# VHH binders against q84jc2, part 315

Target 1, 232 residues: q84jc2
Amino acid sequence: MSKMRNLVEEKFLEFYESWVIQLELYLHQLLIAHNNNTMSETELRHLISKLTTHHKAYYTAKWAAIREDVLAFFGSVWLNPLENACSWLTGWKPSMVFRMVDRLRKSRVVLVEAQVKKLEELRVKTKFDEQKIEREMERYQVAMADRKMVELARLGCHVGGESVMVVEAAVRGLSMGLEKMVKAADCVRLKTLKGILDILTPPQCVEFLAAAATFQVQLRRWGNRRHYVTHS
Key: E = the ipSAE of ESMFold2; O = the ipSAE of OpenDDE; V2 = 0.75 times the mean of E and O plus 0.25 times the DockQ between their complexes.

## First folded at step 19 (VHH)

Design lk4 (framework vhh_8fcz_2; at its last look DockQ between E and O 0.88; V2 from the best seeds 0.84)
Fold by ESMFold2, look of step 19:
Structure lk4 (fold): chain B 232 residues (1-232), chain A 126 residues (1-126)
Amino acid sequence: as target 1 above (232 residues)
Amino acid sequence: QVQLVESGGGLVQPGGSLRLSCAASGFTFSDHAMSWVRQPPGKGLEWVSGISGSGTQTQYADSVEGRFTIIRDNDKKMVYLQMTSLKTEDTAVYYCARMPYSELWKYLDSGKFDYEGQGTQVTVSS
């Protein structure tokens, strides 16, 4: 079997399982808030703060884990195959989140002209940042292929303990490059999320956060069942 | 059909204790996160506490944390709310609610998905 869980994967699997379950509980809070017109602005901001803190905890744990094993986040053992297939550089694609905003505008949320203008500016900036990261990843993938060939050739020329150290240094160098790009992608994700929440009013933020959490919860549930075909 | 039946409410003095029960049927109980929600007199619904399908993770509203405990028994398909140190502010009709996984998008689009139980009255008074 080609994929075996290491200590980093074991710890993050346990973290992520707990984290997504807590997200489901927060989603239930959001659904109640969504259906309650008597909540004050202060109460709504408290709930929004709990959600943003929960997302911050995810990235805090992720960034600690990628320092030790960034490759674990490419084809993660804690995600089902559908979730992994939808990943862009180890996470959700930042521009995709605007589909949630667009869905809300079509159903329940009315945005004023100033909000629409700021959201479109943010969408353009987000797509620009995505394109920059994609170009950088392409250069890195080419450099990674070349570096792997050079290091394999050098390993064939060197024998003994020094060869082990050279291989370890090459692996660390490759991992550091991937870590930088994953963090850059995560920064775009965080800036986009923060930007949306800053533009929306507190009730609109509750609607947006509920939709985003719903998408993540549904993706996980659908992907966990896609292999099993029920009797028709 | 999904059914949630709340019970165990009553009249209690401040500082007292009550244990609410919710009997569930018509769905795969252990697959669903569950919450307690309450409606104080003259106010809208407010979320009180939630528990994961496995029962291993819980969340509490700030106003009840440290005083209320949510637990579930998946074999008996029951969820409970153990309430202690009750205050007059806890007076409300308490409802059991399940996470509506199959109807989440309908719920978000309409905002009108109703909870299934009749509730149980808790009255905290001197």
Scores: ipSAE 0.763, ipTM 0.917, lowest interface PAE 0.9, mean pLDDT 83
Fold by OpenDDE, look of step 19:
Structure lk4 (fold): chain B 232 residues (1-232), chain A 126 residues (1-126)
Amino acid sequence: as target 1 above (232 residues)
Amino acid sequence: QVQLVESGGGLVQPGGSLRLSCAASGFTFSDHAMSWVRQPPGKGLEWVSGISGSGTQTQYADSVEGRFTIIRDNDKKMVYLQMTSLKTEDTAVYYCARMPYSELWKYLDSGKFDYEGQGTQVTVSS
């Protein structure tokens, strides 16, 4: 509570807190729908649509924010340390959702062979895309260490007046690459999510979304409790 | 022990109004989102409305949007559902439900929702 936040952090923090609260309410809907098992397909699809719209709203806000300050998302003040530790390039790791699906399969979700095949194909593709991004990130980090960071270090020795502008320009340059990678990662997230939802039946989608939301909510709650984090 | 006690149900004519109440105890009330759910005769449980722990955020089913209002009083540990313009299809047993944060996976895995309350009967009939 003693740390000052920049405008982007503050704005997104407020957004995210509200967004998560809404997610919890949606989760309750999902749980009720899941436990009911009597909802029509139309009703289920509508609920799924509400959730997808909610997630889209998050990324819309995120993308607007990262255009202003992508670095804010690499030290996300709106997340607790546990959430941050579980983050991959400023969000959930795409491949992890397949483990959620696997968990559901081990419970009571029955997938037909065609679904299993499609999910496996999607899993492979998702993993490939993740690795591609990771390699790019590694390359970028190495490049930064060789050039960009040296320059920043040099400039940092005499930051003042006009030098501040030069430093800011350098930081912006560094941020461009990060923004690109974050966008790429988000693209993989969205494609993966869409892919899964396209493969699953509406009831299965509800269960999947409930599981995903549960994981997110619990991670946040556990992390907050463990680290005594309170958000205003 | 978690307790939820619903009240305020009754017989009302179409177009009428009712206010349901839920008294909560046995848990940190302000830390839990709360919902109203209902079970129409011969049908499954359906979600009606939800409210965040602080009471600042609310959601409604499309079927009740604009007609129902959920509010809570954290000091009194109460949740309310103001129902207006009631329709025959609103006839159901209404339950108050808390977000079961500690048992989310249990509910997800079991496919069974355990109600802590007895519910309150709402009958809309001419």
Scores: ipSAE 0.890, ipTM 0.966, lowest interface PAE 0.5, mean pLDDT 91
ESMFold2 (binder alone), look of step 19: mean pLDDT 83; pTM 0.856

Design lk5 (framework vhh_8fcz_2; at its last fold request DockQ between E and O 0.65; V2 from the best seeds 0.80)
Fold by OpenDDE, look of step 19:
Structure lk5 (fold): chain B 232 residues (1-232), chain A 126 residues (1-126)
Amino acid sequence: as target 1 above (232 residues)
Amino acid sequence: QVQLVESGGGLVQPGGSLRLSCAASGFTFSDNAMSWVRQPPGKGLEWVSGISGSGTQTQYADSVEGRFTIIRDNDKKMVYLQMTSLKTEDTAVYYCARMPYSELWKYLDSGKFDYEGQGTQVTVSS
């Protein structure tokens, strides 16, 4: 059985499926690079650049889509339930990537003291930014429940003719706040990612990106198996 | 048991062409992205090209872009690498590699890539 999707959902679903496929191919590159100790710094940097460009493409598409329908990203039909459950404001939680770095450190990645210090500073900043956004989200949700949702509920009982326009306007108003918060969250994601990549050496960046991609790919695969999700 | 069998290698002059083949078995072929990798003499393993499970998406290393073409036949469980305009620096043992989904973290932790095939030797020389 298939669910009805709006145009934004359909378009982004198609994009995301393609994007993830590309990510898997990049992951394979990263794995091979990670296992290749003879690659030059230039080669590694180029690979890193390819990955960063790929991620930028995602956010470009996302931001275009959320401008049309930010609510689509709070249902995210292109994600399985496990992926959705692990999502924070329509994406990965920025502070999570530091746990990935920690895992790498516990394995074979050796960071110098200066890197450790910078990472900790970035971690603190990232957490602060996350909390700020979360507080804003909480305020927004409370405000909506007190006023906007009541209004929508009232109008929703009499949707027809002119009332449809009023309801649509109300929904747009509600969506504006969400869009703002999603963009803010994405900014924190991008800043955090950039920050980490600026701190790490090229080999470490490759390993980090490989780990991140691995996590994403595995989460998707595990979720798909668990929930018997079949994508088009 | 997963098996990958590479073939099609040989000696060729610069500017020549070769077509490599990889026969896959022991896993759901169409669900796996596949890549070609190569081991040049005295160098580490390097990624050459990749293709998605459906075959609709492909990627190439810059060094081979425009010269190599990766394709797959899911009915036959085959992956191919058409190599043209071969250069001396293309000399290597070429391996077909599947995405090791079940062992991704193992590869990350070990830093070692496990070849599932024997590879095929490509030598480009005058």
Scores: ipSAE 0.887, ipTM 0.965, lowest interface PAE 0.5, mean pLDDT 91
Fold by ESMFold2, fold request of step 20:
Structure lk5 (fold): chain B 232 residues (1-232), chain A 126 residues (1-126)
Amino acid sequence: as target 1 above (232 residues)
Amino acid sequence: QVQLVESGGGLVQPGGSLRLSCAASGFTFSDNAMSWVRQPPGKGLEWVSGISGSGTQTQYADSVEGRFTIIRDNDKKMVYLQMTSLKTEDTAVYYCARMPYSELWKYLDSGKFDYEGQGTQVTVSS
């Protein structure tokens, strides 16, 4: 479309393109580590740490950017339409990450009963937190509509200068509320990721991180080629 | 047909230098991230270095950072590994590898990574 990007969008586009390319390089490293049955626990934990650091760097940059323009993260210019269609509150849906965990049930590195139980408990907790955020967002939307009705009434009763100040304050208030919701969703994402990695052994963590990176890389590549959903 | 041909290996003294080459054909080279991987004696595959399709970004294993440099030439469809300050633990067969974008899920499911080239032997010894 004929949308002109602001400075926040342009800077984050540059960051994200670099970040996802680095994720692709990490993915290749994860695939090699997944193949190598002779890597030490120390070597695997180091690789896992690189991946978690890379993910944390994304959220650090994101949280700095949403302080300036949270709306840039809804329908983002750095994502293709397929990636945007898969977004839930500006990121991956926390409950969906368990599809990558489910792949481990058919893995060479078998999940033990204690891990399965802990992962199911985490899945339930994650779904609960996800639903709580969805309810809070709905409540916030209602409150925003009520606030807009009040602002329209005030605009009709005030001269331009005072009306501009009230509208600007309302917009800032809405943006702060959205920022809070996005950060809450990101906290669920980070807690879920940490919880999964704490339950899994290092080889399982490598396989999980590889699956998650594979999904993200494939989603970007398929969406950039304008592919339809395919069976293969 | 995908072809990766590694060359430039040899016997070198500790502290020496070598430049490995990989000639690529049969795929859109500039679209693919490329890596160097190696197999030391008695060990599994180790990832060494990677480079993005455009060549703008690289990564290195900690054990080689500061000593090895990965370079690509998209016009010639070549990827290189410039190795300096070589150590005995760098002794391995070195392979060039492309990111297997169309088979990522298959690689994850099987846990098997098949080389597409013959590799080139690097031996670091006095």
Scores: ipSAE 0.816, ipTM 0.936, lowest interface PAE 0.7, mean pLDDT 85
ESMFold2, look of step 19: ipSAE 0.797; ipTM 0.934
ESMFold2 (binder alone), look of step 19: mean pLDDT 82; pTM 0.846
ESMFold2, fold request of step 20: ipSAE 0.783, 0.795; ipTM 0.932, 0.927
ESMFold2 (binder alone), fold request of step 20: mean pLDDT 82, 82, 82; pTM 0.840, 0.837, 0.837
OpenDDE, fold request of step 20: ipSAE 0.000, 0.886, 0.886; ipTM 0.225, 0.966, 0.966

Design lk6 (framework vhh_8fcz_2; at its last look DockQ between E and O 0.77; V2 from the best seeds 0.83)
Fold by ESMFold2, look of step 19:
Structure lk6 (fold): chain B 232 residues (1-232), chain A 126 residues (1-126)
Amino acid sequence: as target 1 above (232 residues)
Amino acid sequence: QVQLVESGGGLVQPGGSLRLSCAASGFTFSDHHMSWVRQPPGKGLEWVSGISGSGGQTQYADSVEGRFTIIRDNDKKMVYLQMTSLKTEDTAVYYCARMPYSELWKYLDSGKFDYEGQGTQVTVSS
C-alpha cells in the first residue's frame, strides 16, 4: 500500500527518477568504455569524474531533502519494495560495494597485490565505521524510547498544551538524531567510494562503476517487474 | 528477433553535415535507452551519445557535444544522429545500440560488443 506523499517526497521522486535515468545512460557509456582498449587515460578519468559527480549530486539533493523530512527516506516512495528492503539507513550498507570489488579479482582487469592489500584495509575500515554507526543508532533508539515512555506516563497525570509541546520536541529530537545517522552513513558511503576509486587504475574504476550501476539498475528492474505482473 | 538497421552514412567534407538513422524492431522500443557508438579506424568502440526511452534526457561524449544531436521517434521506432561541423576524427563506422538490460552482467563479464546492426560508414575527408 502506498503512503500519502508530502511535498518533500514528491519533489525527490521527480529528482530520483531523472537521476536513475541518467545513471542508466552513464552505465551504457561505462560498458562501452570497459570494452575499449584504445581509450586514453585522460578520457577514462574524465568519464570516472562524470560518474563521481553524478553520485555526489545524488547526496547533495538527498541531504537537502532530509533537512526538510528525514522520515521520507525510511520507506521511500521513489523506491520499489525490493529496493526498500535492501536499505540500511536509507541506502546500501556501505560495505556492500566490496562485493563489486571482489568481482574485479575474477575479471579481465587484474588487481595487483598492493591494491588488494589497500582494498582489504579499506573494507575493514568501512565495516568498523558501519559498526560505530550501528552502536550509536542503538543507543539513540533506547534513549528516545525511555524519554517517550516517561512523557507518556506523565501524560496520564497531566493534560494541556505543555504536554503537546513536549511530545513535539521529542519528535523533533528523533528527526534530528535520524538525520545525523543518515548523514553519517552517507559520508561512509562517499568515503568508501572515493577510497576505492583512488586505489584502482582507471580501467578498473570503469569496471567497478559499471558493476555498481548494474547492480542498482538490476535491483530496480527486478523489483519493478515483480510488481507489474498483469492479468492478460 | 531484434533488428537495428543503421543508414545515412557517406563521404563528406570537413565542416559538413549528415543525419544518421536507425530503424528498430523486435523489442519494446520505448522501454530501452538507445545510444550511438562508433568505431574509428584502428580503435575500439567509442560511445557517442545516448537518449532515454522516453526521449526526455540525453548525454553526449565531450568530443561531439554541441555538434551532434540525438533524437528518437517512439511511434516510428527510429533513432537519429544529426551531425554537424564534422571533423576528420569523426570518421568511423556508426552503430546504434540498445541498453542490454537482460545481458548486463554478461556484457560486463565478456567484454564483447554484440553488433545488432551492420553499422553505417561515415568518412570525413578532403
Scores: ipSAE 0.793, ipTM 0.929, lowest interface PAE 0.7, mean pLDDT 83
Fold by OpenDDE, look of step 19:
Structure lk6 (fold): chain B 232 residues (1-232), chain A 126 residues (1-126)
Amino acid sequence: as target 1 above (232 residues)
Amino acid sequence: QVQLVESGGGLVQPGGSLRLSCAASGFTFSDHHMSWVRQPPGKGLEWVSGISGSGGQTQYADSVEGRFTIIRDNDKKMVYLQMTSLKTEDTAVYYCARMPYSELWKYLDSGKFDYEGQGTQVTVSS
């Protein structure tokens, strides 16, 4: 409650809180659809589309926000510490969703051989893309002591008046690399999600999305409980 | 003990209106999103509408969008479904359901959605 927030943080916090509520409402729909198996394929596809649209809305908002302040997402005030701890480059780790698929497979979901093969191919690709981004991030982190960072450090000692603008410019320059990586990570997320949904049948998609949403919601709830965090 | 009691159902002609009510008890009402679901004759359970804990956000199935309105009163621990322009296809037993935060995985794994109420019959017929 005592933490000051900048404008980007405040706006995105409001957005995210609303977005999460809608996700929870969608989750309720997914649970009903999943457990009763009463919906037609057309209806299921429509529900899936609603969810995908909802997720797209998140990334649209995120991308707009990161253009303003990507650093806000590396200390996401709209997330609790547990959520933050589980975050990879400001979001869910793409390879994690395959664990969810595996869980579904061990329960009630039966995948045909062709699906299994495609999922494995996607898993490999996703892992490769993650590693590529991680290597780039590592390079970036190692390079933090470069001339630009040194200059920022120097300016930091003289923050005031006209120097503020210079410092801000430096920070923006330094944030460019991070923004690029975050966008790359988001692309991998979106590609992975799309890939999975393209492989799974509509009923399986609903189950997957329900599981994913459940995990997200529970992680948030667990984290809030553990750290006594209240939002809104 | 969680209790949900639906009421307000009845026989109505096509184009008519009904208002369903759900009385909730046994849980923190304002902390739970609420939904209306229905089970048409010979069909499975389908989601109809949902409302957030605060009442600030609502969702509707496409089949009822523009015709149904979900509202809640947290002081009275009530959720309502105002149904207008009723169609024969709206005939079903209607149930209210709370968001089952504590049982999400259970529902995912069980293949069954357990609604706590007895439901209220809505029959739309000429």
Scores: ipSAE 0.893, ipTM 0.967, lowest interface PAE 0.5, mean pLDDT 91
ESMFold2 (binder alone), look of step 19: mean pLDDT 81; pTM 0.842

Design lk7 (framework vhh_8fcz_2; at its last look DockQ between E and O 0.78; V2 from the best seeds 0.81)
Fold by OpenDDE, look of step 19:
Structure lk7 (fold): chain B 232 residues (1-232), chain A 126 residues (1-126)
Amino acid sequence: as target 1 above (232 residues)
Amino acid sequence: QVQLVESGGGLVQPGGSLRLSCAASGFTFSDHAMSWVRQPPGKGLEWVSGISSSGGQTQYADSVEGRFTIIRDNDKKMVYLQMTSLKTEDTAVYYCARMPYSELWKYLDSGKFDYEGQGTQVTVSS
């Protein structure tokens, strides 16, 4: 059984499917680079730049889409249930990437003391920012339940003709706060990612990005297999 | 058992062309992105080109962009690399590589990429 999708969902679904395919190809590059000890710093930095540009493209598309319908990202029909379950405010949870770094450290990545200190500082900041956003989200949800949701419920009983416009206006009003929070979350994501990449050496960046991409690709594949999800 | 068999290498003059082929077996070919990688003499393994599982999307290293073309035939379980305008720096053993979805973390942790094929030698020399 297929669900009806709105235009924003359809458009972003197509984009995301293509984007993920590209990410997978980049992952292969990263894996090969990770296994190549003879690559120059310039070459590594170039690869890192390609990946960062790819991620920037995602957020550019996302931000354009959320201006049209931020609610689409709270259903995220382009993601499987597992991916959705792991999502925090329509994306990856910023603090999660530090766990990835920790995993790398436990394997073969050696960080110097200065890097460790900087990462810890960034971790603390990231966590603080996440909590701030979460509190804001909680506040917003409570506020909506008290007033806006009641209004929507009332209007929902009379949807037809001119009432449709009123309902749409109400939904837009409710979506405004969500859009703000999503943007804030994305800001934290981008800052965190940049922060990590600024702290790590180019080889370490490649490894980190490979790990991140691996996690994303595997999560998608596992989720698709588990839930028999096919996107078209 | 996963098998990748590369062929089509040889000696060619600068500016020449070669077409490499890779025959795949032992896995669901149409479900795997594929890449060509190469190992120049005295250097490590470097990525050359990649193609999505469906063949709809491709990527190239900057060094080969515009000169090389990767294509695949899922019915025949083949991946190809058309190389044109070959340069001396293209000299290397070329390998076909599948995305190792089940072994991603293994490769990431080990720092060793295990390609299944024997590779094909490409030598560009005047």
Scores: ipSAE 0.891, ipTM 0.966, lowest interface PAE 0.5, mean pLDDT 91
Fold by ESMFold2, look of step 19:
Order: structure tokens, then sequence, then C-alpha cells
Structure lk7 (fold): chain B 232 residues (1-232), chain A 126 residues (1-126)
């Protein structure tokens, strides 16, 4: 299993590095588009569509990887997801994206009152969906703790192949439940992104997407090792 | 001091070819993604193509995909734009640009793109 987890992690990290590199190139496009006041609405919507497709590709690859080994995406061993019920499922909270929306309120791009109202409604809906996921996680954590205690008691009283089968079933159940919850969180993220882009005008979408990409690119650069490898 | 020097522009007939060059200095070239941008007559800047710092990933505007190729040589600190099947709508001043990693938020707030080179004129006419 250790070999398999390394392969899934390595494959996804290779995908992610390529994905972020492509995001950097899209970011340069967005920066130029942000400065170009002569681009048509059609041209802007096409660029926005490319960014939307790029973000969907991230989740497509992620869902394939979590199908193979969802535990590879948690910050520690699988017990840690049960201990960290308040931490978010393999990513940033869906509502974190509203930090980038808040930058629009401070930028040169004017948000009209109707847009502000719709964005606040969406923020509330996103928070509601987050809370539903948190409640399900708590229920899952309790159920898995009870199952683990029964398993440990059985091992203390009996040794044999049936104990292996019970452990394997428990691990399979945990993995299936965590996969479901990660996908649910990702669906909230995608729905929130689509909702924001539907509310904003094309120029506002370009600025929003540029801010989000900037955040991701800077996080990658801040995390990179500096001058630790030859010729890099 | 960061310097980008574009060259290779000229007058060419529709269907013709040109190869633009950009010489970079004053920064660690191999750490930066690079792009070609252009300014057609009477229009603002438009992005043409980009290439990752390693050269392994490229992107193209739809209007030039299949006709233009971006290439870089990190040893020589050069980026190139190979242009073929040129059209009259490709007429513009062409600039190379480095990804402004240290100025991203400033650029977003101001909405002003700062050229670092003089550009090179490409004119496609009959």
Amino acid sequence: as target 1 above (232 residues)
Amino acid sequence: QVQLVESGGGLVQPGGSLRLSCAASGFTFSDHAMSWVRQPPGKGLEWVSGISSSGGQTQYADSVEGRFTIIRDNDKKMVYLQMTSLKTEDTAVYYCARMPYSELWKYLDSGKFDYEGQGTQVTVSS
C-alpha cells in the first residue's frame, strides 16, 4: 500500500505542477486582457471559458486520483481526518474564494448594488453548504470511531483471518465515505465559482480570475525551494 | 536592470513568414515565464503567446494557433516567435514580456501593463 500511495501522490503532484504552470500562462493572458479596454465581450467570454475549463480539469484529475487513494490527499494518516473534523476536506474552504471577490470591491472595477446583493446571497449559500458538510463529517467521525473500537475489542479477544476481513471492510468504508465528502466539497467549490462568474460582468470575471490565479501562483512560489538544486 | 530587446520585424506580404527575437538581460531568465504581446493599430495590447520558464509548456491566442510558434533558449537568454501564414490583421508592434511575479498585485490594482522593451514592428500588407 505504501508503494501505491507514493505513486498516486507523485502522479497527482506531477499533474498539479503542469496545471499550475499552465495557470501561470493563463495569468499572463488575464493581466493583458485586464489592461485592454478594446477587447470584445466575445473575446473576454472565450478567455473566461478557457479558465473555467482549466479549473474543471483540475477537479477531473483530482477525482480520478482520490478514486485510487483518497487517503493520499489528507495531511496525515487516515486517523487524522477523524481527529481534524473542523479542518476542510483536502483543500481550502469553498467560501475562501470570496477573499478574491472582496478584492474587486477595492479595485477599479465597480460592482453595482444588484451584484453586491447577489454575491452576498451566494456567500451565505456557500457557507450553508459548508456547514452541511461539516455536520456530515462529524457524524462520520463518530461512526468511524465506534467501528474502530469494536474492531480493536474483537482483535483483543480473537485472532484470525476474519479480523483481517473486518479491518479491510472498515478501511474500505472509510475510504468510500471520505471520497464522497471530498467530492461534495469540490462540488460546492465549483458551484460557487460558476455562481460568481455568472454574477460578474466579463471584465470583472477577468480581474477576479487573475486575482485567484495570482494567489495560487504566489503560494506555489513561496513554497518552492530556492537555490537548493543545480541549474534551477 | 531588466532589459528586453525585440528584433526581427519588417514588411511582409500576406502568407509570408517572420521570426521575431527577444534578448533578455538583468534578471534570472530561466526562472520566468515569457510571453509575446502585440499592439495592433488603434487597439490596446493583446496577448499572443506564452511559454513556461523551462520551455515545456506553451499557449497561443486562438487567432495565431497553428501559425505561430513560441520558442526559448535559456542558455542564450532568448525567446523567439516564429510566425507563418501571416495575415493583415497580424500587423502590430510586437513586444516580449516577462511574467511580473513580484508586481502581480500592483499590476492587478493599477491595470497598467509596463513594456520593458521598445518592440518590433510587423507590417503585413499587399
Scores: ipSAE 0.759, ipTM 0.923, lowest interface PAE 1.0, mean pLDDT 80
ESMFold2 (binder alone), look of step 19: mean pLDDT 82; pTM 0.848

Design lk8 (framework vhh_8fcz_2; at its last look DockQ between E and O 0.76; V2 from the best seeds 0.81)
Fold by OpenDDE, look of step 19:
Structure lk8 (fold): chain B 232 residues (1-232), chain A 126 residues (1-126)
Amino acid sequence: as target 1 above (232 residues)
Amino acid sequence: QVQLVESGGGLVQPGGSLRLSCAASGFTFSDNAMSWVRQPPGKGLEWVSGISGSGGQTQYADSVEGRFTIIRDNDKKMVYLQMTSLKTEDTAVYYCARMPYSELWEYLDSGKFDYEGQGTQVTVSS
């Protein structure tokens, strides 16, 4: 069944669909590059840069959208249920990307001891940062349930005229906290990604990015098939 | 069975133009992004251009940007590569490639890219 969407949802849906299509094209580039042992470091770095720029574009769009309606991202209509189920604070869970790194370690990719050490340090840091955010979210949810939600419920029963403004103000207040946490989570995502890419060699970066993109693309495709979801 | 048949290659002088064609069959064509890749003599396979399933989005390698144009006809199940201002460094065997959605992990693990077509030779020489 079709759900009613607001303007922010519609706009971001269009953006995301386009963004994912571009990601697939980049993935194809990454796959070919991964299988090409003759590419120069400069060429590989350029490809990596294209991908990082693509990801940056996503967050730029996201941050603009969440400023307008962060709540839209807690019911992301542009994602299928499987994608949503795998989401942590409106995106991928930072610590999960290390599974992609682990895959590299188990593959033909040889990581030197120094890389392994740095990756482990980054993993620990990432987990710590995630937990910090989770604790903050928990505190926020508890606080909200105790006071703000009660107020919203009370006001919601009498929404009309001046009450509408009050309700909207309350919702904005709630949204501000969520926006802060989402931004914090995104910062951890970006830092983690940057950290990984800084540790890995260009060929390893390509493989990592290919793996990550593959996971994202497949998750979307599998989810769409399973739930018969079409976004177009 | 997936089939990709490339054609349109040939010998051309620098600055010349060629149009490559790829006939696809054996899969849902409109649902798959398509790419052109090429293998220069003595070099590995390199990506040239890509086009989304609907044809609404395209990407190009920097080396061919502004000179090559990728288009597709989903009704005919065709992908084309219009090449202009050809350079000697464009000399290669050109292949049409589909996104291997069902085999993505296999490609990553094997480090081998399998293209289904025989390719078409493009030679740019004075």
Scores: ipSAE 0.890, ipTM 0.967, lowest interface PAE 0.5, mean pLDDT 91
Fold by ESMFold2, look of step 19:
Structure lk8 (fold): chain B 232 residues (1-232), chain A 126 residues (1-126)
Amino acid sequence: as target 1 above (232 residues)
Amino acid sequence: QVQLVESGGGLVQPGGSLRLSCAASGFTFSDNAMSWVRQPPGKGLEWVSGISGSGGQTQYADSVEGRFTIIRDNDKKMVYLQMTSLKTEDTAVYYCARMPYSELWEYLDSGKFDYEGQGTQVTVSS
């Protein structure tokens, strides 16, 4: 069966396609920098800043799009809140990024024990924030299902346009809550990224960013020309 | 077998112009992002510019932005680097490179990155 995308979704996917193509060019740049031992720390920090700016641009565009229509990022999943089809709010779990950090243990530039300790603390904090969001999402879904079911039961005795108005209000309430939760999840992703880059040295940051971009590029190419909207 | 052949280098004076060419074979050219990289005397390989497979997106190192233009012709399987306002700092061997999609993890893990062509020498001096 064919899918019907709304205009907000189409605009964001167009942005995302361009954004991923630019990430691919940054990846080539990162790979060259990773294998060049004569680059200054200033040059490396400048490249890291470009990658950070690129990732921030992704969130800026996403947050603008979810303000217009957060449900565009869930397709029609909001029609069945009892099934809780969304595994994680519009992206990868924030803690997934630590798979790329774990690769640094095999690196030529060895992590110092103080860095390992700080990274472990950040991993724990990130997982704690994930769990908090999961609990909030579950409570919100239960509250919305209960409120929605009560209002629909009342509407079983009503006729016409009043039913549409109550449904529209329930959808608007769900959208407002989902927008908050998607942004909260994205904030955890961004805070975790910034935290990792603050702990690592510039050469380690280049290697980490290259690994993260490599993972995303490989997933896109393995997807048989079809590409999923993903959170970096 | 993948082959990249760079040409068009030479001796130019500061402020001069030069156009580098890269002929590609042995892979699906239009599916691959391409870059120009350079190796200045006594330094490692540094990235100069990149272009997407379609040619619709480009990036430049800050040191060359506004002076260099990367161009590709997918029908002829060529990538070019148009250089203007050349400086002595631009003196290097220039290589074209394709994105190593099938070897990304290997390059990242090993730290070894072998360029595929012989390069072309650009010398900017009075």
Scores: ipSAE 0.771, ipTM 0.925, lowest interface PAE 0.8, mean pLDDT 79
ESMFold2 (binder alone), look of step 19: mean pLDDT 81; pTM 0.829

